# Miniprotein binders against Uncharacterized protein C1840.07c: the designs that were tried, part 8

Target 1, 306 residues: Uncharacterized protein C1840.07c, of Schizosaccharomyces pombe (o74480)
Amino acid sequence: YFNVNQLFDHEFIKVFPNFKGNVEAKIKYPTVVYAIGDIHGDFPNALDVLSAAGVVSPVFPHEWTAGNATLVQTGDVVDRGPDTRKLFRWFNDLHKQAEKHGGRVVRLLGNHEFMNAKGDWRYVHPGDKASYPEPSEENRIIDWGHSGEIGNLLLSEYNVTYKDNTTGSHFMHAGLSPEWAYREETVNELGKELLSHFMSREKIPEYLEDFWAIEGPMWYRGLAQLSEEEACEVALNVTKTLNVNRLVMGHTPQFHGIVSRCEGRILLIDTGLCSAYAGERAVLRISQNDTDSIVEAVYRGKIVKL

## First folded at step 2 (miniprotein)

Design j8 (from J1 with R5E R6L E9L E10F K13Y K14E E17L)
Fold by ESMFold2-Fast, scan of step 2:
Structure j8 (fold): chain B 306 residues (1-306), chain A 80 residues (1-80)
Amino acid sequence: as target 1 above (306 residues)
Amino acid sequence: DPEVELIALFAVYELALETGKELRLVEILEARVEEYDDGTRYELRVRVRDEDGREYEVEVEVFVDPETGEIRVLSVKEVE
């Protein structure tokens, strides 16, 4: 009937005031943060791993089940797969549901969101285009513009980075160099300015060129691809500048599952879960209390401590 | 080129699955991209590192289907 651990919970003991069992101090983690990387238009695979992690119901309509937890999606919802519109609507609904329970769903911009806003549609799935009524391309241009459902959502609800103070975790799509970590307070503002210019099909101002460049916040792969020694030097600098314990990022696929580098200072969570890439389906879980943190990768059918 | 990097990472992953080894992409040494009406073919030479810290070169050939976006590894060969 009852899990033995529930019998020693403070809530259970309050309900059963005559309980005189041997109550050991049960380690509790009141703060839980989940993170999911690049989804690339694959609703079934995102649903599979989020339901395995207990974040959403496996039963339609797949509602929020994570109570007061935080879920962070680190960008690149669009491209490769067909379910882009469905995914943006679903995450928006999950955010509204989570708020009712004291939780939240944080959604970040990836480079593919910027590419689609810009009109660079090289990677758009035919099923994504077919989700729009005819004329499908014109209607997709409108939807990804300032007045569109997706365009408005990205400008009003999405940021480039997110810092969770309770766990000391900084979330980003690609990575932050030491230079961009130093300028972190400007990153979200510059990103929204760039997105707006792309939606307008404008030539970007010179001051935004470095932001969109290969070493910029939307593209930087150094934390994921540099040697362990070099990546750790960068991570130590960046974590100190941002005043966090760890950096969490997608963008650079880790097809075998979530990867931890530099004693947990770098967490690479893009596992290529989209069926086109056939990578492992994984969600990061960070559980925190006053003294301890547990960092885990949640896979279908197993949980691995990182 | 972000696409070339993604193709290289996918090819290294496929090689790791086939060989049962843990492999990490170190560097893309050469990339040749050919565009056809039916898709894009990538011919890459990459340096990889295994679980013992040994680095060596691999040649990979990859095809990207424009209809589905599917990435297919056509060949992978160790060159040293």
Scores: ipSAE 0.000, ipTM 0.308, lowest interface PAE 15.4, mean pLDDT 85

Design j9 (from J1 with P2L R5E R6Y E9L E10F K13A K14E E17L)
Fold by ESMFold2-Fast, scan of step 2:
Structure j9 (fold): chain B 306 residues (1-306), chain A 80 residues (1-80)
Amino acid sequence: as target 1 above (306 residues)
Amino acid sequence: DLEVEYIALFAVAELALETGKELRLVEILEARVEEYDDGTRYELRVRVRDEDGREYEVEVEVFVDPETGEIRVLSVKEVE
C-alpha cells in the first residue's frame, strides 16, 4: 500500500486538472496555523477533529498530514479523561514528524498540568491512574516529576505562551491581563520556575504567587467572561502591548463552538470537546499570505469563517 | 477558498466514526464542482482502506455557502 500523503497531491493534480483553483488556493496561503484547546484526556475526540481539519491522518498510527503548518495545543491535556499518557506521547511524536516537513507542534501548559505536577489530583480519571503499573500512584508521582517522562517533557518542550509572528497571533491557556501582557517576556520563565517548584512539592517563593493567582496567566478569565465592551478594552490594550492582531485562548469553555470577540481580537477555542463536557469538537485555522488572513473554525463536516 | 484535500479527509473521518473503523484515504478518483447562485457543490469519489486492508470507494457531497464560507458535508456513501 501507498503513503496517503505522498499520493494525495500527486494523484489529485494528475487526475483532476479541472480543480486547479484548489491547488492555487494552497499556494495562495503559504502560512497556516491550527490551534486546538482543552482536550482533557480524550484522545478519540481530539483525533476526530484534528483528522477532520486535515492535521493528522484518520488512520492508525494517526501521523502528521499538515505539511509545513503549525499546530498549537493550548494546554489542559490532562484530567477528566483517561488518555493523558497517550496524548502527551502522540503530540510529542507529531512534533517530530512535523519538523521533517518544515512544520511544528507547539504545546502549552494549562492550569491542569500545574495542578497535576503539584499533586492536586481531584480531577484525575481512574483510567489515567490505571495506565501506570502497580504501585500506580507512586509511579504517576514519578512520571509527573523532574525525571519522569511527562515531567521532563513539560519542563523541556512546553511553554506558557507562544507568539506566531507571521499571523500576528498570541496563544495562551487562559488569558493575559494588561498587567501580565506588560510582563509577557517573563511569563515563560516564571511558569517554568513555578512548575519546577510544584514538581518538588516545595513552597513557592512570594514572587511566583501572583503568577498562580486567579488573575494570573494560568487562570485569567477576563477576556472570555467580561462584557463585550470591557473585554474589547482589555483586548485592545493587550494586543497593542504584545504587537499582535489576535489573542487565542482555551480554559473558559464555549460549548457551542469557537467564539470570536472584539472583531477577531479574542478567539476562545476551548469548546469542551472531551466527552465529559460534551461540547462541540473544533479546531481553529488561521491562513495567512502577504496581504490578508482567513480565520476559521473547523468542525467535522463544516468550516465556519470567524 | 476550499481545499479538496480537506473535504476528502472530512468525509473519510466521518465514515470512520460511523463505522467504528480506522480508515485511510488512498486516492481521490473523481472531483466535480457545480456553482449555483446560493453556493458551490462539490462531489467526490474516493478510495479508502480499512484496518483489515479492504479497499472500497466512497462518494461524498459538500456544499459551500459563498457569504459565510461555511462548508457542509451533505452525504457520505460507501459504493457497492
Scores: ipSAE 0.000, ipTM 0.132, lowest interface PAE 18.5, mean pLDDT 82

Design p1
Fold by ESMFold2-Fast, scan of step 2:
Structure p1 (fold): chain B 306 residues (1-306), chain A 98 residues (1-98)
Amino acid sequence: as target 1 above (306 residues)
Amino acid sequence: SKTVTIEVVILSDDPEKLREALKRIVEEAKRLAKELGIEVTVTVEVEYEDGEWTITIEITIEADSEEKLDKALKRFLREIRKLAEQLGAYVTITVERE
């Protein structure tokens, strides 16, 4: 007798990381991955740059036009702007459309999704609240709960992190410390457990406290804010632990466009595109050819190699 | 666009044969996607039962022209035939155009 893992060496696992006996794996060539950071309730600005990147049609009803590509949204769809419900529905519809073409829309949880689930609404736009019939606050509580449209979407369709194995890119909302990179295989499970407890308005179990803490996966700013030297030490550790070429994150605004640090190991894609922040509108594009990755920032009217 | 699907089913009690077949098919997919500017999707399913391994590899090719599609299909079939000769395992091939 032999273990199915003995069938496949390290090189094979790089191509099919979740492959085991009795499972399916899919890979596509050429591989193109788009990523968009924090949207914060701003549908017009998200649409503007996604259509500039060729991900969606500029013509109503703004359907998926990226074929078999992957789009990753790295969380923080909610707060600051009014279009929260419209955006969640739009991305859900885009995912269904993308699947018909062999593509997908990966959607990640940001700290603001958790904040809204737990009832911390200090950043909610009045237009978001007004999108609900009276009594608006009570109906919003229901919508962000286990049985609500948004609550159900977040629990069933959203993860904390996403790894694209073909490009060697790991996507997250804020950042992963070396400690949490080491525990990465638990991150999605722990995040969904925390989200469920927040929706229930329950006390956080002790084992989830570190997950939600300032150094946890939803808040960590080290990769974005530490000095170049210190951030690079963290990035080298984390990329080695996760077996990836780059880390892609939002959460820490870069108002002048997408920022690359540590020779491309850190990509900061929260450009503050919402009107409240008035940052540059940008989409990250990673294209994998035979042996090389091309990493670019797509703006309206120009593409900049990173 | 134009689409063709190739299904390759390999049965063997030797797992090395399945691993080699998959690697070579993936390498061909990468090469053809680059050289011909076509889209190739490889779907893999592996089963193990009673000492026998079965790998099902579905290759879906999408191209903007019949000429590119035909070239890609020809090259995949050539590689798969070489594999069948070299593996000494039970191999079945099915092709469907849409």
Scores: ipSAE 0.032, ipTM 0.557, lowest interface PAE 5.2, mean pLDDT 85

Design p2
Fold by ESMFold2-Fast, scan of step 2:
Structure p2 (fold): chain B 306 residues (1-306), chain A 98 residues (1-98)
Amino acid sequence: as target 1 above (306 residues)
Amino acid sequence: SKTVTIEVTIESDDPEKLREALKRIVEEAKRLAKELGIEVTVTVLVEWYDGELTIFIEITIEADSEEKLDKALKRFLREIRKLAEQLGAEVTITVERE
């Protein structure tokens, strides 16, 4: 089969008037990866854009419709909005549905998941608390602990980072500095250890303090906030170390839609989707075959090539 | 898997019109493959005869549902009709479902 892009390059177009014969091109993208950033308890807005992207049905009960695709949610499902429990259950059910079709739903830990596990509830919506039977606060503490539905789900199913080998994309909640550009296994192990300590209300070991610090994997804003030149220097270092083509992250809101930096090496997908932030509703879509990688932002009624 | 095949014959004395037609058909195939997760095969045969250039395009769509096939078919037919009108080329279309 021909590479489809070769059919329309400058040289092919120039010789087409003299072309004769048979041309065959097989066009498919067997690997599709969707990503959605910070949701912050806003089920209606998450549903709106995921259904617009074809990931889920717009019809109740909003089941998986993306076949063998991968959906990555980059953390911060909790806080600001009321639908936390509904969202965690929905994504868990979507993952089970996706697996039956050869797909998957990858769910990552954001800093707000860690904050809730450690008992820092400054940003919890009253509707989230009201979703628990009385005594609401005590039941929420149990649910976010080792034996709770959410706590057990975060420890068993959620990771800090995810590498998609087929597209060469590395997904994270906030960002990775060069100092934290370790294999996903290492970062995930440290993150789950920290999460467990937070749930236990135990003093964290000294070696985990840097993981939770402002320059650590759960908080790092350098790729989103440094100058283009400086961010690109970091991205080139980190992508080389992780052997990927791009880094995809939420955490730092981009209120006007998904932002691409450093020639596509940095994709910022936290668009302030929650109604509390009044941003944009967007889903990242990466479509991959042997010769092509197409990276796009999907909005309701509009698709933008990145 | 379910399949539908669209056969398109385009005749023109202007190679530029045929090139533009092929380009637009392939671009629509790329969009549908991405958006619907379907497989599209485009086969092009170019023939010179009676001082006229003809291209025969066979578009085979394979999908896991009738809904996806119907959506893809409607979008391809819309693009081909628009193409015929805009380029002023003679276009013949045949659709086969299996």
Scores: ipSAE 0.012, ipTM 0.455, lowest interface PAE 8.6, mean pLDDT 86

Design p3
Fold by ESMFold2-Fast, scan of step 2:
Structure p3 (fold): chain B 306 residues (1-306), chain A 98 residues (1-98)
Amino acid sequence: as target 1 above (306 residues)
Amino acid sequence: SKTVTIEVYIESDDPEKLREALKRIVEEAKRLAKELGIEVTVTVEVEFDNGDYTITIEITIEADSEEKLDKALKRFLREIRKLAEQLGAEVLITVERE
């Protein structure tokens, strides 16, 4: 509804055209960052929790309602569920809407986006394939290639990681080891190169092998799976290297809701919201003003402080 | 010169109440500056959190006499109290003299 910025718009100036006093307006609204993890082709469940969090309208056509906030989707939109094409189009439209309000929708690459680009379709839902006109398989290959709708979108708009400087939060699909945190400046470039090679069905250069490996940015589970002591040691190193307060990641499912580790330095937001996983529907909300950070998990009907 | 600073804190879930409060405070500042020949500076900070709107309005009054300063202060406090009652908004007022 009403935007706080309208308090200081052209109409306010028109009401006081002859005012001779000094009026200095400083608008201070908390920077709000929402994040949603692995969706895996489940539009109804993504919509349910994003609307519960106030990010989108519950009424068709489900438009952006989060004003100047940032929404981060941490990858793995594809596989398991049928709504892949619908979800990619919806997030693209939400980003365009958000920009008109001073907000944004940041969309990250997950390992399943890379898998689909390279032709590893073992997890593709039959409904995803059926969403393409016949010949469906050939049309899907084209769509995930350089000139396709999805392929072009991933290459031009998607990154591997995103840093929000205002909240001091670093977003990633899986996790960053200390080694890859040290090389973070190269991560988005290397990821885009790998994605392009996968789309071309070319043998990857030797220097990209470590990026795609099990300890690489698209697969690393250490922050989610190591013991609390070991994960915290990694998190302290990584947060210092990246100069952030917290690391936010999906990829490793937490079926009972969003999990915080190492005194809030690790936030695990893949809650298995896809019906195939039978997890929880959750959105992370980070609110930052000049002095305070409030980190919360938003579920339908309840908000939990983390 | 003598100064008084009035800080007005208003919290409401209705932004129109904040707009009306600010409008009336600025109108009163304009009136008093003209009538008393005093300098009035209004500084505004707006904060939005969890559907609640918070506005902090700082009114700094500069006058060449204590009499003018006191008259202006009484007029502003009266207007602010009237606004709090009419809008049904939560209002906190703090006053600091030089």
Scores: ipSAE 0.011, ipTM 0.371, lowest interface PAE 9.4, mean pLDDT 85

Design p4
Fold by ESMFold2-Fast, scan of step 2:
Structure p4 (fold): chain B 306 residues (1-306), chain A 98 residues (1-98)
Amino acid sequence: as target 1 above (306 residues)
Amino acid sequence: SKTVTIEVTIWSDDPEKLREALKRIVEEAKRLAKELGIEVTVTVYVEVYGDEFTILIEITIEADSEEKLDKALKRFLREIRKLAEQLGAEVTITVERE
């Protein structure tokens, strides 16, 4: 409706060419959603960019400073780095802090959370294993099971997808094909069912095989890897089916920073921030009011409009 | 040099009233800068939340004499008060010297 920027458009400046003055429009956005992608056990790098974005304090114990904002972590907290347990506890504490201010921390399941639950530990850092008392591997199995701290947390508080209705943004670790978008309402239920079977070391039912497959919700790379034309066809289909403006995902690393595709319909936020990947450290910020939204990549020392 | 800062807060549900108020305040700043040879800085902050629109206009006047500063301040306040009477919007004015 009313565009505040019209108060300060080019015609305004043109009318006052000899006037010396600072005209700064400080527009307020009541809804702010931050998102951070794949962390892979790297607490220092996650802290660095979240504090740069104003989400957490740079001062120990690094508490929530984002007021009523939402932070979404799109999975893959585990593997490659040593700080897995510290990160899960930190995000859980941040969520409790955020709730006191009307905010929230949404935490999503990545494929590496499922891999660790099922006992596929080929990417586990030695420091992660060493974080457990001896016998460390046995205690790690217990912690990632139904009654363990991490296992219980993943089953009770984590989902596969999150939809923010105010900004019209859909968040998940990997991505949805058009087929899976059509049945998106089943994704969280099926994901939790699969996670439970993996924790139990049970053979999964045939109906869960498609969910875990390469084209399934935990692995799909089409939105990140298909040509621009093909990715846009998928994104237009999926955003229409989900009734959202944009799709936000990690999983497929973008080492030079956050990538926008299909005129903002696809936002790729896995920037390989873990030291093992040596990628860029970035946080997505979506700021919304009644009339518009601003989508930005926040780096330490700079903000880039997407 | 001497300085005075005038803060004007205007809120309205009609964006045309806000634009008209800003335009008139900037024009007065331009006139004073030219006529008195003084420096006038106008900083505008805009807050939008739903159907509520508020603009805060900070006007800083810098002059080489107290006479010029006083003359500029009186003329600015007169124009702002005239705007408050002509607009159906609420206006708050705060003045700080030195």
Scores: ipSAE 0.012, ipTM 0.274, lowest interface PAE 9.2, mean pLDDT 84

Design p5
Fold by ESMFold2-Fast, scan of step 2:
Structure p5 (fold): chain B 306 residues (1-306), chain A 96 residues (1-96)
Amino acid sequence: as target 1 above (306 residues)
Amino acid sequence: SKTVTIEVVIYSDDPEKLREALKRIVEEAKRLAKELGIEVTVTVLVDPYTGEIFIEITIEADSEEKLDKALKRFLREIRKLAEQLGAEVTITVERE
């Protein structure tokens, strides 16, 4: 809310006993998009910042309170922390709630979702494994498979990227190189094919190898790690190819809060919010109307314009 | 009690015009509350990015006569504001 008393000298607004002056300043943006990066099994920290941003209720059962807004979670819900199953169920329920209000919860695949589907569990928290009845590992394999609760959610509800046309924002887990931006129309299809092959524990076809490679959509760090000059060259190419104003990504941790690069064309939202990383808890908020947009990092008790 | 609500939408890119408009509406509310012994609530909603200001004035009075007198005075002042400031103004009146 905008404080109208800052536009006016406080002294000209005097209140008498039989005059009730209520001043409420409200910024009007019909479209709001929130984004949260890598959560890594940390429900309390995700809840803390999403409730601070007004996306969910701080009171159990932590229901959707963002009306017709969109929330984007950019992948890496699993690993490091124990709350993986709880988080996947919570986001699924939030999406169902949001739809009733004209909003949505978009959920993206991160490289750690693919790793867990593949059976690479070196980062799985003991508490995640303990959430399954014995035999715990076998039941976890089933849950992350085609017919499991998590496996089915990832195949049916999750994508690799999401484009929000109203704000001109493209969301991804890691980043898109110019090559993969050019092939963006295939990214979600190839990603689901790869995920299915990983769940089957079968050798992937050669045409999927470049998708999973270090320069592929699940791993690319160029937008986050290249020099400002080089990252801007990539961002200008990619935003033009995708016809968007900005690229939003997690994957490459920014422990001091959300980072904006290349005059807002690159937004790095993985702030290491999981307690294992000791980073900041932050949510990106993009507010849009017909004439302009406001891009902000929301922390508990603090909002920073980007 | 009888109630009437006046909603005013003012467009201006000039903060001084918004300030003057709000000041005059608030001053008229104070005058009417004192003179007629009525309750007046003024709610201000401002969008600084579009230059639009929304002012809702709710008047509560014990009689229809006092309510009509207050309403006519507010409408007169708002019309004077629109003319004097050269601002685009929309006025809506709801009776309950």
Scores: ipSAE 0.000, ipTM 0.245, lowest interface PAE 12.2, mean pLDDT 83

Design p6
Fold by ESMFold2-Fast, scan of step 2:
Structure p6 (fold): chain B 306 residues (1-306), chain A 96 residues (1-96)
Amino acid sequence: as target 1 above (306 residues)
Amino acid sequence: SKTVTIEVTIFSDDPEKLREALKRIVEEAKRLAKELGIEVTVTVYVDEWTGEILIEITIEADSEEKLDKALKRFLREIRKLAEQLGALVTITVERE
């Protein structure tokens, strides 16, 4: 692992002042997409693996170091761990930094973001609540509402799904059934409508009930939990409908590392990296050029081809 | 205008060995460009994770004789470099 800039420094160029010709550095894989699954309020563990993957600096203030790459976070930043506010601010700052380098940080809504918006706080860490000034619960309600820092961020910057056309990869929190893949063009709009209704503590319209149901985009576990044969049947249908090569999702923990199913059509990236789950810390990396694609799981100290 | 393109792939997990190899290839390109009055373009493609680099050297000269002399000298230097580094080096040549 090395940085292209480390091959070329000012001293290297100065050694050849009379060179006739051009020396160009080109990246063998010009498009790189990283993805990280469920973080659940664990900043140190997210930082550990993102810095191991070269996405962020290990040195405070842990800034973006992935150049023009894309990072996708597939939701469930909140709950179980205490660092919720810090993580949302950090990812927002990373996106602003990435844009300056031609990259981006894509952030998706997980079911736990919706749960917190609607006031279902059974999984909220005491340290998350304590991060708010007294009265802490009232201030947290405001922060997760339409005009709050987190609430406004989720409504303006977050989506339910993301498609990367260059790699042919579709990113989601939980999974998409064939029915919801068929309706994919509505998913982001319906998700934002649901989130807004939850923030307002309103009864949701009947047409949003299926979106939030167990087979809906925020909860669907079929791609992760069905038998290999059944999951592949679903994945072939869904990838054809979405016109992609692979589906990337969190939500269903894989404690021993990133799991590939159906010859790479299904990538399960929720490795339970939060201390509460004590799973492996992993980042997915997809590297693409005009002819080839390499899909890898990045751990601290090792890289595994998927 | 006669051209030959030499493609060299070098694999090493040591960035300093890659830097030294690139430096030596560029130095030879500079030496030949000056000595033979030819144009040389070096393009480097990098795989940041594997440490593999592809070096594409395009030589343009006014005559087949100058092109042949340049090619022979480049191949000799690359061969010498491969022996010294103990690195895996593959070479392909395409003429037009």
Scores: ipSAE 0.005, ipTM 0.342, lowest interface PAE 9.6, mean pLDDT 84

Design p7
Fold by ESMFold2-Fast, scan of step 2:
Structure p7 (fold): chain B 306 residues (1-306), chain A 96 residues (1-96)
Amino acid sequence: as target 1 above (306 residues)
Amino acid sequence: SKTVTIEVLIESDDPEKLREALKRIVEEAKRLAKELGIEVTVTVFVDYEDGEIWIEITIEADSEEKLDKALKRFLREIRKLAEQLGAYVTITVERE
């Protein structure tokens, strides 16, 4: 590969414009992308559908079996169910395993991750609290802070959004309005700043208030709840701004399975798989090659083309 | 030593924009290496078929403060070039 000094030679300027593979195509694009929405502390249900989809082994310790594929988890691992710590550790281990095979596990921040970092625990399951030694609340505060296992993991490994260029798919927890789509990098940076401020238990700067507001990236339901005509208008705007073919999001439950809107430009993957919601267990699967894109919902015992 | 790796994916139908983006990122890397006394390695992967450039920037420094400063400077420059060039940019950051 090129070092910084080599890139400033006169020869580089002459060679680069020639478009003759002067640089190694070292990063191999994933051919398959899986996505799982809101889990809400339900390890058995997440395991059930991920193993049905071939992403993980059904046999303990439930290791990565998806080769060079990408798995995207679109946030809201915490709350409602008891298995929060187990799930965060499991996904972190799955990512380490996937990297050995040229794959990855992308993990996004949901509004419930921010709520827990902030100390808003009204949806925390008793079993989650019981996973900590006494004093359980104090130990949970530490774990969700800057130096804690979960807090450090969220700050270092998690983002607000993820773009997969191989499939032309943009992943988010809730949704993006046109106002928030124009600056993808800024959305991720602002989210990390907000998370850090919440962990510090300090007042957030005014410029972060709109990010956390009901129309902001962590809460926006427009793509899921507006009429088909209005949602499609938003989706066309956002997909053009982000240069993608589709937007994939959780947050707004679809209890009967994964929903496609606007000719596949909107994919709603929060199926309420947690037992508390009693929705369908589903994983999105997107396969891309140089000519075709195949989008499917994987359920227990069936696969549905979207 | 402390390390941070920044992966930048830049997309454009205009090869000149890809070239300009790479040039700006390399210029910022060179400036930061000199100003902060840090080690910066830039690895470039080009996929002309998909109209993309993947750039991996590895920063090695003797302190977290220098890493944070360098990271913020790179992110600001990448934000600026994405806006000015109208290119599509995706950034991933990995801390060691």
Scores: ipSAE 0.000, ipTM 0.211, lowest interface PAE 13.9, mean pLDDT 82

